# VH-VL binders against a2bn08: the designs that were tried, part 24

Target 1, 238 residues: a2bn08
Amino acid sequence: MAEARLQRLLRVYVLDTSALTDTRLRSLLGSGSLDEAVRRFAELIASVRIAYGVEVYMPPTVYEEARRFLLSNGVTVQSFEALAAWITIKPPTRHEIRIPASIVRDYVEEVRARLARGLRVAEEHVRRAFEAGGLYAAETASREARREKLGAIIRGLRERYREATRHGMLDSVEDLDAVLLALEVRGVLVSNDEGVRRFAEALGVISIDPPKFISVLQGLLRHSKTGGVAREEAHSTS

## First folded at step 6 (VH-VL)

Design h7 (framework fv_emapalumab)
Fold by ESMFold2-Fast, scan of step 6:
Structure h7 (fold): chain C 238 residues (1-238), chain A 123 residues (1-123), chain B 111 residues (1-111)
Amino acid sequence: as target 1 above (238 residues)
Amino acid sequence: EVQLLESGGGLVQPGGSLRLSCAASGFTFSDYAMSWVRQAPGKGLEWVSAISGSGGYKYYADSVKGRFTISRDNSKNTLYLQMNSLRAEDTAVYYCARHYTIEGVRDYYFDYWGQGTLVTVSS
Amino acid sequence: NFMLTQPHSVSESPGKTVTISCTRSSGDIASNYVQWYQQRPGSSPTTVIYEDNQRPSGVPDRFSGSIDSSSNSASLTISGLKTEDEADYYCQSYDYSDLVVFGGGTKLTVL
């Protein structure tokens, strides 16, 4: 019921890739390097697991993506594996998870609207290319200049198409796995991605951003450090 | 005949809470996305929040994120806006509006609007 | 994100034509459809133009909409002005994240 969900909310978390790639991680953990931040994050997760039984999950797809990103940005293998050691790597049980048809319908409508906008962007850039071609023919521009202008129009198309079709949308398997795992373990999704969070909310999954997650974990440890017999008694009667 | 009737507006103190309702009739409510749009006295229209027909997808303006919650009860043909941590800047007439689109191929527009309900945040 | 900028007010005598502009501050005006709403004092808004240039049932053909990519703007044109056209007019579009954006509104005075 609601009480069981609140217990899970305080103790079970699922990380998506953005939880580990947020550039603010360095300052939030008071460290001078990303490598040091990752090590401090590992210590933080380990401490709350030991003290409060807090569980942190990550699907294998997110593990692989986060590993690739962090290693390419100065984090050592040892530091990353120290963090991963305190996280439960588990795939969602995809064949058993059920999603309401109404949510699928909403997602299909969103995809269709984004594709329609992408088509408008494409049509506009076709017009620009046609007009640019006519202008350059009129003024005897070099072939190199014409090719450069065409290249600029194509780059503009790609940028605007990406904005129209991908921004604020659930568009990766890694993100979907994080949401499905959060649904399965009845945990809180930790994500800084608007599209991922919106999809999670549609499924009834609570989400928080990485700064809030770190704040919650640090708050739990401060509670433990300043706690006394009263907190231990509360634990025994919870 | 499509009708949208807002209620729940009134005087509230800063930091207070208020829940607005919009009663819909004359159409299949669950087939339409809905929005709340507000207008401060003597000012222009400002979009606040939107919800999909099923209630699964929710959208918020940056100015209200974390403070306002949109919801709907399709069995009662009613749209809600729960407003928490109210500020003087939230003083406005709040309209509910119905989204219309041609089968997802075009952007939505607001084809029907309610009469509005006034929310005044003042000490 | 972007802003939609409209003139604060326009005025014209009955029988004449008036045009209200709506300029997008960043991104292409044609990226998303533009709608136009009419609001008389004390009343709710009503749609006069949707999807750039389409007219809802019951709206006179004196109302028309257009897009001008060179100025990155949309325009509402009202011909054969009548005193009943006096109202505030708002343009509206969407960004790539499906957030609704309204223009600041234009007060049309007739006579």
Scores: ipSAE 0.007, ipTM 0.541, lowest interface PAE 10.2, mean pLDDT 84

Design h8 (framework fv_emapalumab)
Fold by ESMFold2-Fast, scan of step 6:
Order: sequence, then C-alpha cells, then structure tokens
Structure h8 (fold): chain C 238 residues (1-238), chain A 123 residues (1-123), chain B 111 residues (1-111)
Amino acid sequence: as target 1 above (238 residues)
Amino acid sequence: EVQLLESGGGLVQPGGSLRLSCAASGFTFSDYAMSWVRQAPGKGLEWVSAISGSGGYRYYADSVKGRFTISRDNSKNTLYLQMNSLRAEDTAVYYCARHYTIEGVRDYYFDYWGQGTLVTVSS
Amino acid sequence: NFMLTQPHSVSESPGKTVTISCTRSSGDIASNYVQWYQQRPGSSPTTVIYEDNQRPSGVPDRFSGSIDSSSNSASLTISGLKTEDEADYYCQSYDYSDLVVFGGGTKLTVL
C-alpha cells in the first residue's frame, strides 16, 4: 500500500546525505569505484528527469555534507558537480514551515530519554575505568599499558554513548533540512537513516531508502511507452 | 479502572489483510504511547510496533516493516494495527499494551495489557 | 541486533527461593532499564519488576530485581515460592533505537 502511493508520486524526490554516502551505492549502480557510481547516478537522475519529468532536490546543507564526504572518499570535483547539475539545490523556507506542537513534544521526550540513557552509559564506564585503574596501578604495570587500557575504555564509552543518544534519532540540521524541504515541495524523502525517516513520516512525508529509490528510477526507464494511459498508470495498477 | 480491549482478530489466508483495534478506557489516552506485542502459540513475547501519544512517531520490528501500519484515533480512544501481506509466521495472539514511565525517565514498561486477540494465518 | 537469553525452565519447591537470569548478548545490560513480566497460563502478562529493581503496587516484596554489569545480566529473584507464582517470566529491555527487546521466557514450575 505504501508502494502504490509512492509509484503514483513519480515527480519529486528529496535526498538526504545518506542517499549519496550509502556504501551500497557502488554495488547498486554496478560500478567498481565510488567516483564511477556517482557518475552513473548522475546519468540515472538525468535520464528520468528528461523522460518522465522526475525532479530531485537537495538542501544546501546536505549538498555541503555530501560534497565533503564524497571528495574525501575518492570522488572528483568534476564527477560530483556533474551529479549536482541534475539536482535542484534549494533551502527549505524554515520561517514559513509549520509543524504540529505534538511532534515537537514527542521529540523533546525522546531527547530526554536518550540523555538519561547516555548518562547511564557514562556512569558504567567511569566505574570500569576506576576498577581498571586499581588493577593497572600495581608498581610493575607500565605507564604505556595503563594509557592503552584507559584509551580502550574511553573509546568504548564514545561508541556506546553515540549508540544510546544518536542512533535512530533526528540529530543534525542537515537531516532536518532534508525533511523540511520534502514537506515544502511535497516530495518523497530518500534516506536510510531511521530517525530521519520516522520524523518525516510523523509530518506525513513519504520516505524510501536509497536502494528502493534507485530501483524505482531504473524501473521507470524500463517501462514500455505503448500508450499514454498504460504509461501513466503502469505503476498504480495492482 | 484502566481497560484495554482488542478486537479484529480471526482466520485469514496467507497474503491477506486484517485490521486490529484496541479500545482504551479509564485514562487520558493521548497522554500515553502504546504498543502491539504478539505471542505465537506456545512461544514467547515479540514486540511488533509502537506509537507515540500524539501519533506522530511510529516504530516497527524489522519482521513487519513495510507490511504493518500502526495508527491511533485519540478522539475515539482507539489504537489500530493494519496488517497486510500476512504470512503463516504472523499467527499469534496480539496484545495492546500501554507505556508507563516516571516523569523524566523514558525507558518505559508495559503497565497494562489487553486480553489479546487471536490472528490465525492459514489455508 | 542483540538477544536477551533466559533459561528455558526453572523449578523449585514451595517456600524456597528461585533466581531467573537474563543475559544480553551484545552491548551493556546497564545501558537501558530491564523490566520483568509474569504470564500465568491463559492470561495476559503483568509487570512484577520495572526499572531494574522497582516493584509496582500490589507486587509482594518476595519479588526483587538486580543488574550485574560484570556478567552482562539482569536477574529476577522470587523468595518464599507459592504455587500461584507458577508462570512464564519474561525480561525486557531496549536497543539503541528505543526498540523493545524481550527475552525468550522462562517457565517456572513450583513442585
């Protein structure tokens, strides 16, 4: 049922950063490198825009984040700009967009719960460090061994704290901008971030993951143009 | 005082659809997040889905994502679970449960459970 | 992404004490609160312990909960066993995305 609604909305998509940083992108586009995948993605978006009028949007904050990631991971400026040329870079009109107070209230409650959980993680790791300090405080234990043990505990704390506080949460302005832009242009959000997608769905914004997005676009290009009615309704027939 | 009553269960063929309802009474329904929890015959409890008090946030177990939709109507004090593309492994008693947490603490527990409604997916 | 492992069954005589364990396979048991539910045959579950060690009103002080981070487990202890304690017991916690995770359940027999 969500699939039928999505296929009827063949016009507008909004990408968050995860749509361009997904490690599956190389595999999904049949490429050996991320740079090649970005070029193939550009070709795919261009093809559906020309053939079906599909529009793809991205807020400037997501553009900057995606650019930074891709350029740091072997994508050339030329390849990235070729992709960006087929994407409409536009900020959401934040001062005009309205969201229900109930959604803000739910978000505040979730943040409070995550902070409480994070404190518990921190307390546990303080206990571990204290206990390990006792063991490694022996006269024969080297400074290097003690330093390494403390470092491991701190790394564990950072990992567990991030999982407790950030995993599955809307936790960046880039992600929020993508959701707000999708709401404004009445588009479908493309994201593999659970927290971003849940927030979007709370606002009535349909969301799909990057593999589904690529599948939909590739499916559009394979559609037979044997008649106007058949072409227009191919994706709405059950 | 607090009461949760499930309905809508029954026999359905694989690939079919079914909608469950949970009628709540005895408390301010919109102040509480709610969950659906199921239990296959002779098996343990499995969490299915949760919805915030406003209905704005929804959560799903991986086994039901894309097939089940949780919703609520706070004006009718009713929780719903729309189940599509049903499979034999969805056969279970489905419980409606209320989330309880002390002010300032979110890791909730299920303080009230309904009596359950049986869903059987079979030919 | 993780499992809560409980013994399949435990048994003990009336008046004795029994302890049921709940071990988290990945991540720290102390990262989230642990609850315990009792389910008698033909009945809905009811809460006997919440937030690791708290008892709801009406639950006897014979029921207690504890957390042991060193073994990465939670425990439900029932002292002074009565025949009415015979039931299935489930532990429950949360993953990193606030998704509910139940243990497999333990059948308590009071013989």
Scores: ipSAE 0.000, ipTM 0.447, lowest interface PAE 14.5, mean pLDDT 83

Design h9 (framework fv_emapalumab)
Fold by ESMFold2-Fast, scan of step 6:
Structure h9 (fold): chain C 238 residues (1-238), chain A 123 residues (1-123), chain B 111 residues (1-111)
Amino acid sequence: as target 1 above (238 residues)
Amino acid sequence: EVQLLESGGGLVQPGGSLRLSCAASGFTFSDYAMSWVRQAPGKGLEWVSAISGYGGYTYYADSVKGRFTISRDNSKNTLYLQMNSLRAEDTAVYYCARHYTIEGVRDYYFDYWGQGTLVTVSS
Amino acid sequence: NFMLTQPHSVSESPGKTVTISCTRSSGDIASNYVQWYQQRPGSSPTTVIYEDNQRPSGVPDRFSGSIDSSSNSASLTISGLKTEDEADYYCQSYDYSDLVVFGGGTKLTVL
C-alpha cells in the first residue's frame, strides 16, 4: 500500500556510480555474471519506463565512470549500450541551480574540520618517523631497513589521511553532478555512498540505496494489473 | 623473522560458517595492510579481501561480498576472515599476505605469504 | 576490476629464454604497477618482480619484467632457464578502486 503509493508519486531517479558498481546487483537481479546483471538491469529499467513512465537519469561524468568500471569488469560494450539506451544522460544545468548559502557554509565547516583532522594525522606520523629514525641512528642499521620503515609510516599516513579527509564526504565532481541533477529533475538519488546521500539530504533530495531501488522497480512491475507488464502472482479463483 | 601463520581451516557443510585467523610476528602489524588470497585445488590465485593497517578501509571481491568479513586485532597481531553462507566454490587454500610498498606513490605488492589453511566446503 | 590474461602453459629447455605475457583487458596496463609471483609445487607464492621491473633481494638478474603499452601487456622474461625455475607464475595489478587482480597463471615446464 504505502510502497505502491510511493512508487506512483516517485517516478524519476538519478543514478550515481555506486548504483551500477554495487556488488549486490548480481544476486538482486538473479544473475550469474556482471554482464548478465547489466542486461537484466536494462530490461528492468526499460519495463518500468514503458509501463509507468519511470525516468532514469545519469550525468555524463557518472556515465563515463560507470562505463569504465563495467567494461573493466567483464561487461560487453553491447550490454552497457543496452542499459544506456534506457537512461537519459544529461548534465545538471549548473549555472541555473541555486543552493542555499547555509548549505555551502556547513560544507566549508566540514572541510575545515577534516583538514584539521588530516593535519593531526600528519603530525602523528611525523612523530612516528622521528622516533623510528632514532632506532636507525645506530651505525649498523641497513639502508634497506630504514627505507622499509619509512615506507610503512608513509603508507599509514596515506591511509589515515584519506580516512580523516574523504570518508563519508562529498569529494568528487561525479557525486556532485548526480546530486545536482537529482535536485534539478526533482528525482530520487540512487546511491550507496554515505557522503553523497548526506549532501543530497541536506538539499532536500530523497535518496535510496541500489538494493531498495531494484526492489521498488520490481515491486512496481509485480503490482501492475494493466496489460503489457502483467506479472500476476497466482490468480485468485472466484 | 617475518612470519604469517594461518589457522581455522577445515571441513564445513554448504551454508555453514568458518573463521580463519592469521597470526603475524616479526614486524609492526599495524603498519601494514593485509589481504586474504585463496587458491582452489589445481586452480590459480584469487584475491578475496583486504584491510588497511588501521582497519579504516576494507575491500572485498565481488564473489564474497556480503558473506565474508575481514577484520584485524592489532593488539593481538592477528588478521581474521569470517566466512558465512559457505558454498562449494569457496573450497580453497586460504593465504594471508602482507602488503608492501617502498616509499612514495608506488603500489604495494605481497612480500610475505603465510603457509595457507585449507577450507573444504562439502557434504 | 579487469582481467589479466596469461598463457596457460609455456615450455622451454634449460639455458634458453622464456617470456610470459600478461594482457590487461581494459584500461592502460601502465596505470598501475604489475607484480610477478612464482609458486613452486606445494609452496606459497614468492615475489620475483615488483613495480613492473624491480627485483627483490635474492632474485637473480635472469628474471626481468617489462611493460609494452602497444599490446597493453606486461611480460616476465626468464633467461638462462634452470630446472628450479619450473613453477606457476602469476601476474598481479590493481584496478581503479585499489582492488587486487591476478592473472590466471602460467605453468612453466623446464625440460
Scores: ipSAE 0.000, ipTM 0.407, lowest interface PAE 18.2, mean pLDDT 82

Design i1 (framework fv_emapalumab)
Fold by ESMFold2-Fast, scan of step 6:
Structure i1 (fold): chain C 238 residues (1-238), chain A 123 residues (1-123), chain B 111 residues (1-111)
Amino acid sequence: as target 1 above (238 residues)
Amino acid sequence: EVQLLESGGGLVQPGGSLRLSCAASGFTFSDYAMSWVRQAPGKGLEWVSAISGSGGYTYYADSVKGRFTISRDNSKNTLYLQMNSLRAEDTAVYYCARHYTIEGVRDYYFDYWGQGTLVTVSS
Amino acid sequence: NFMLTQPHSVSESPGKTVTISCTRSSGSIASNYVQWYQQRPGSSPTTVIYEDDQRPSGVPDRFSGSIDSSSNSASLTISGLKTEDEADYYCQSYDYSNLVVFGGGTKLTVL
């Protein structure tokens, strides 16, 4: 029984958006273009599904986000749909999924801490703008110089605010859906997003990054070629 | 330099309790998941327990589940193993080990090991 | 859950090559990464191979790892054997049930 459960867990994967938008996919799949990488990824998933019954899932929210990204970056509709054909697209059953209150508490604490950091970043940049404005209010500073200085301060605020509040944080419904679906199907989450992976881990969901996922699938294909299909064909000719 | 220093081992009677500590230095302790691995005299390595970097998730081997509790104090850079209801078969050298994956308790290898501390459960 | 089976002992002369196998009882060896640890008597284990075939910094090229899906085994190969290589060697993988699985260990004797 325990071994049967383990075999199911090793055969079920859930992809978040980062699994399909990882810039390393081109290199990992030995392709010259992102379109070719997507086609090779489709072939890889198809091969392990046929040979080993490996199931790959993604929520509709992830499907739509990945589709928009890939189509905007040179992937054809045909290539994307070829990949999607081997992936089970279904939403998590949100109202029936239960999570421990302790995890919600930890998430709320992290959000509060990040919002506090964001406020401090905002306050620092208000101070910088005030101090810079005093200097640029002098008669020798042009209006163009004042506007450019203000623009630089605002850009710095936006960058540091995003880092303080969003970096390493579960901050999208697409990411949440991927984690919830992985929990529901008792699968392994494929993500390179630190915040998504931390949240999944807290819920007891195992996560791996896209390079390891591809390595695992390629390992299964090596097993099929050297042990399964190759031996069957050799025995057939004998 | 990464260092892991175990302490707290000793002789204890069956049914007794003991708490092991592992003092970590040379790295940001809270970024790394940690494990306890034991080795009975003349026997092989056996994984006992693991804890995520934040302490939010813990794992236990079936042989110790319900008796042992892994915990950590990130403010003190210290990993703990509270061992209750000790049995003769718990006699082993206990190693503290660091996981080489910043995120996640799984998908890793043990890149640094402590020196080990001997726990003897005997009358 | 699965078991990892290693030979109890292997021996070979200095300068020769030795291979230590690690066979998975259930499920594919290639489905999870395999690590290899070296332990000298009275010492802590040290990693010689991680993620099937990767070497940590400081581990000489003489140590290599491989996966053979046809025999459902991982192998540690040590070429140019030196007396200092004499140690116990453990393979290790993981599963989603109990997290970490170690092989029983192989005593390498260099004579």
Scores: ipSAE 0.000, ipTM 0.377, lowest interface PAE 25.1, mean pLDDT 82

Design i10 (framework fv_emapalumab)
Fold by ESMFold2-Fast, scan of step 6:
Structure i10 (fold): chain C 238 residues (1-238), chain A 123 residues (1-123), chain B 111 residues (1-111)
Amino acid sequence: as target 1 above (238 residues)
Amino acid sequence: EVQLLESGGGLVQPGGSLRLSCAASGFTFSDYAMSWVRQAPGKGLEWVSAISGSGGYTYYADSVKGRFTISRDNSKNTLYLQMNSLRAEDTAVYYCARHYSTEGYRDYYFDYWGQGTLVTVSS
Amino acid sequence: NFMLTQPHSVSESPGKTVTISCTRSSGSIASNYVQWYQQRPGSSPTTVIYEDDQRPSGVPDRFSGSIDSSSNSASLTISGLKTEDEADYYCQSYDYSNLVVFGGGTKLTVL
């Protein structure tokens, strides 16, 4: 009875890009290369689909982004397509999906606050660059020092701006599509992004991170191998 | 109204020295940064050096750094360029030019140019 | 450090419009202002455009400047071409290291 309820709850998953770009993927799947990790991930998803009817979805926008990332990082086309073969690529039906106005209002307020913070960060770094230019311009012999100072200011701007505006915020169409698809198929969102997960949870969508997702799938297969006895506590010592 | 008049050009042998002058009139000289810009015969414009209004800050193109020295005498409304270790590639008409910017010293344009003085480095 | 690349020459008939490009080799063209100078044969340069698109007092409105970030270039456009527009045109921008960078220049022939 309890197992039947758990199987229904663990049946449908939706991946965002971070589920496939997580730097821990190689370690989580016990592999030496990202290409090997992708192949093992494909085997894992195939196994749970065949044995338990687990469904894994991904929007086309996430598919394209994940493909570009993985192929640029040493994954072969064959390995990626082997993984994609076990994932249902499907866009959310955006015209039928409804979101409470309260969630939109909260999102708009947060965006406005973050844009104001980002503008202040940009203004501060413009001031720093102007002041540094005046100071370092007095030293005609050291152009390398001036180039390094400018580079450091630009790096600082990029880092602080990202922290102020993008970090912990839903800021891409790929992430939105993953959340909307998870809502539509009544699935669990797999994401490593706090802002995406927060938005999903506000909509009533359960979210987990990629390490937990892999752990759940591996645990499901171990349950099968032990003749139906679930031993999640044993997994911490095996 | 604004006038810039260069002088001091001439023929010099490789390894020699020359000092160029630019006499400014019609404006408060000390309020403006100044540059030297050169043009080889039949070639384009090349920036050489710049100096702040006070004379406290100087800038040089990599091609002349260590050989040329820009300076100014605000009491005489005169800009100077001391050119040492001259090379054949330094042969050019040398213009003095006044900086103007709505947003400060950087990202300026040259609103007034002198008539130029010819420097020929040849043996 | 970067280079500003201009076409070596351009020709057009009187009354027509001509556009001269100035392409930045690295970094964004929009990172620093672009100026344009006109040098008629035997004369000193004079400014026709400053700060991307501004005209100095006395420069006809036939002269206009623009920047295009997608092609990483600045453009000088001269409409209603007149014989007196025949000159060399130079773009100029800024580099943190060298302060001033000039384009190679474009010879405009009106015929």
Scores: ipSAE 0.000, ipTM 0.381, lowest interface PAE 17.3, mean pLDDT 82

Design i11 (framework fv_emapalumab)
Fold by ESMFold2-Fast, scan of step 6:
Structure i11 (fold): chain C 238 residues (1-238), chain A 123 residues (1-123), chain B 111 residues (1-111)
Amino acid sequence: as target 1 above (238 residues)
Amino acid sequence: EVQLLESGGGLVQPGGSLRLSCAASGFTFSDYAMSWVRQAPGKGLEWVSAISGSGGYTYYADSVKGRFTISRDNSKNTLYLQMNSLRAEDTAVYYCARRYTIEGVDYYYFDYWGQGTLVTVSS
Amino acid sequence: NFMLTQPHSVSESPGKTVTISCTRSSGSIASNYVQWYQQRPGSSPTTVIYEDDQRPSGVPDRFSGSIDSSSNSASLTISGLKTEDEADYYCQSYDYSNLVVFGGGTKLTVL
């Protein structure tokens, strides 16, 4: 029963945003542009759905987030919709899904710890800005130079704050929806986000990263491409 | 003193091509994303295209996608807009604009604008 | 996917206060920053407000910006009106589908 359940799980996948925004996507799909990569990804998903019945899902929140990212990074609406045509867009039934209180407690404690780390990062950058302001006392530098220095400090603050608070943490509705949908459809979560994958695994959801997912799809298509007896033998048992 | 100076505008027939240039001075050009914004005679502002500081990322309004190409030469502190398959609707003053950036995130706020260069598409 | 709608024109007497609205047709106005540009006839636009309510260096404090989520609008308020404030004013925001979106512009007449 366990083996049969696991085999069914391997045919259903749920994508989070990182599956479509992974910086390796262009090289993994052998493309010169992100737009071409998205079109090739659509071809891969379409082919495995048709040939092997592989189902790919994403929640509407992930769809909107991925769409915004890809369109702002040179992907056409036509290319994105070609990909989306082979993906089942479905929200999780949030009001009926239950999670253990122990997971919520651990999450709250981790958020608290990360907020404390973020405050320390903010305090350090306030100190740096104060010191820089002292250096730029009335007789030093132009207003342009002062603005540039302030901008650099703010950029450093935002980078270090993100690292302290967001890295390895489930912190978006999009990520949560992907995990909840994977739990609901009994599918495999595709994510490159450590925090999302850790949360999914705590709920008993199997997760893989986008390179592994693409590898699986390409492997299936490689079998299909050899055709004839080889394809039939790939589906034979005993 | 930040300065942006556009050139290359003129009269062109429908279906023709033009290349606009924007000479930048007074700042580290490669640190800033740049945009082209146009304004048809007596009409409002319309964003056309944007390019990241490195030139690695380009963005286009749907009305010009596939016809216009934005590029930059950071060694010459110059921004370009190659306009192909021009239409009467492309008639406008084209402004070069510098995009304000903090933390590497593009806020789509324009802190400096050039004087503009007129492009007229007519027979 | 969205439009920013401004009144075509507004007018007010010198010394009074005027408010120009900018309404987003879909999605929340608060989702992305709103900027305001001033353009006098024959001149390039200049920024009077950025990031909803911030003033660039050199812009007097009688210019202010605000966001009202209940009406899905941004507003530019100019107090102590002067004749040199006569200009076209444009709001501008963005989203990932449309990148940069400008409002249609508002002609301010001070008389």
Scores: ipSAE 0.000, ipTM 0.387, lowest interface PAE 18.1, mean pLDDT 81

Design i12 (framework fv_emapalumab)
Fold by ESMFold2-Fast, scan of step 6:
Parts: sequence; C-alpha cells; structure tokens
Structure i12 (fold): chain C 238 residues (1-238), chain A 123 residues (1-123), chain B 111 residues (1-111)
Amino acid sequence: as target 1 above (238 residues)
Amino acid sequence: EVQLLESGGGLVQPGGSLRLSCAASGFTFSDYAMSWVRQAPGKGLEWVSAISGSGGYTYYADSVKGRFTISRDNSKNTLYLQMNSLRAEDTAVYYCARKYTIEGVDSYYFDYWGQGTLVTVSS
Amino acid sequence: NFMLTQPHSVSESPGKTVTISCTRSSGSIASNYVQWYQQRPGSSPTTVIYEDDQRPSGVPDRFSGSIDSSSNSASLTISGLKTEDEADYYCQSYDYSNLVVFGGGTKLTVL
C-alpha cells in the first residue's frame, strides 16, 4: 500500500495562492506576459492530466484570491477560466480530518515559545522607552522630539514583535485549509511559504515550491513526447 | 559558582556506542535547559541536541536524529548523551552548555560551557 | 533551515576598531536574537554579547553588537583592540523549530 500512496502523491497536487502569484512564473513558463504565462500553465496542467492522470486541487479561498490577483494584473477572464477548468475547487472536510495529538502538542509548544519571545521583545522596548525618557527629560528637549522618539521605539517594537511571533508560522485559516486539503486528498502541497510548508511537513504532507512544481510538470511532458518512457516510470523518477 | 564537567569521551570503533555525562553544580539544575555542542578538530561549533529543564522536551540536529538520545537526571544534577551507531564524522570535542532561558523558552544563549570531552571514532 | 555566514578571518592593529559580520541566509536576522562567543585556543567558548547587543558582566564596553535588517546581518564590533582579543568569534541564532545555528567562525588576528 505504500506504493499506492506514492503513486497518489506524485499525481495529486494542492495549490496555495503563491503557486499562481509567484513572480518567477512568467520566467519559468518562458512567457513575456502574465496572461501568456497563465495560458501556458493551463496547457501544462491539461497535458499532464490527460497523459498521466495528474489532479490539481485548490481551496475556494485560494481560488478567489488568485482570481482577484490575476484579473487585476492583466490576465483575461478567458485565460483564467481556461486554467480553472483543469483545477478542482473544494474545501477540506474539516470535521472528518484527524491529526495526531503529538502534532498539536508540538504546535502548542511552539506557540508558547513564540509568545514568550514576543514578551521579551516587548520588555526590551519598554526598557528602551524608559531609558530614552530619561535622556529626553531635559527641559531643552521639545515635546515634539519626545513624541518622535517614542514613535520610533513603538515602530521598532511592532516590527520585531511581528518577526518574532509570525515569521515562519502557520497563522491563517486559508493556509490551514490548503494543508488540510492536501492531507485529505493525499496530495503534494505547492507553496513558497515556509511556515505553511513546515506545518505540512509535521503532518506528513510533502511540499514543493512553485518552481519545482513547474519543473516536474515540464519533465512529465518531455517524457510523454519522447514516447520511449512508460508513464509509471516517468512518475517514479521524481 | 556555575560549573559543568563532561566525561565519558574516548576512542570507539565505527558502529560503536558511547555515553557522555555532564555533572552540573552551582545552580538549580532543573531550572535550566541544557545542550550538547560539538567541535570537530580544526572546525567550528555545531549544535547537537537540547533538553528542557523538566526533561519533557528534547531536540536534535538532523545529523544525529535516530542515533543520539539526550536525557537528564535532575536528582543527580547530571546531563547525558547516549551516542549509538557512531560514524567517523562524529569525531569531535563535545561540550555541555547551559542555555539562559526564561519561562517556556529554551532557545536563548549559552551562558556557561564545560571544558569538553573528546570523542574519536576510528578503526 | 538557514546558515549564518561570517568572514573566515579579520586582522587589525592594536588600539584600532574591527567589525565582524554574521549574515543569515533565509528568514530575517531580526526575528530571533543573535549571540556572540569568543574562543581562545585550547579553551571553551565564552559569551561576549547576548540578545543582539547586551554584554555579560565582566565583558568590557569595547565589545558591542548590532543588527542590520536591510543587509540581514548582525555585527560584532571591538574597539581599542588588545592582543588578548585574538580568538575565534562565533555568532549564533535559532529558528522557530528550536534548531540552534552557529556561524562558521572568524579568526581575529591582532597585528
């Protein structure tokens, strides 16, 4: 049964928004415009689906976000619809999906560590504000200068806090849905978001970035066109 | 005065096993996360493993996962590293290091280091 | 995972100032604190800077640390160089998966 799972993993993919908004997409597909890139991507997915039974999925929220982005950036409705025709849009069945308690425990522990880290960032900036207050307490320092200094410290706190607590962390329902859908359909997650990919890995979901995904699909097309390689053999070389 | 003393190093054949110990004194051992850090001859520092103050959580570098086990005995103020399936590339001085930690966070700086114990994996 | 890159060596004359950089390959340098350790030949490492810019008790104020998010790097600066400052210097950080990463080390030679 391990072989059956490997076959499914090589043939089933779940896209997050980055798979369609990655700035490298135009270059990877050898196109001069985003609209042309979307059309070539549609042809690529269609070809591998027909030749190899490759299935591509996307949660509804990812579909809607990708559509808005692409249409706002010069992609025609016709080009997007051509792409969407080859993608299965469905939400994960959350009430039926189960994850090991060990994964939840590790996630809770990481959240705890990041909250403690955020507190340290806050404490450091409170100390800096207190010390700066002493330096700016002289009667020669204007009220405006004190406000400017406090504002700079608060901006520094917000930036450091965001980086300490959110960087590389799974923190959105949309991202979770992409991971859960990949788990449900036993597919490979396509994402360039480090936090999303690491959470997927913890759940046993294999992930690849958009450039690798395009490369895999193009590789399958080359094998199909040569006619000298069996379909199963092309998939097993990943 | 904080003191960390490593022992258990020596010469071992590839595929063999060794257990390192680190005896801690001068502080409340159970309040601190501990780590093992190694340094191959003429090379830089490489983190190997970490354990929380309670012993409930352990972490490993990818190069040693499945082969090394970190543990501690808080009643004896002692940290251990059980090394199995040793390879030539595991040859290094192994340091015991204390992590300065705040409640719930075990990833802070190493404020005290032991003297190190040499492990040589050779035929 | 990420790497921390340091220059292999740096040299300067006594009394002058030297700066050692530590660049993070992926993820922000500012997302996690950076520490600096000094290791003299035959000795264990000792901390000279922790949490980006803090000095442990007993470390002279000639040692300072800083973070530059635009270059994604941390720096250790040593002013008023003395011969006893000759050592290997290592930067160290960590990531959200509780992995600890050391830089490759920089050998400081005082002319």
Scores: ipSAE 0.000, ipTM 0.395, lowest interface PAE 18.4, mean pLDDT 82

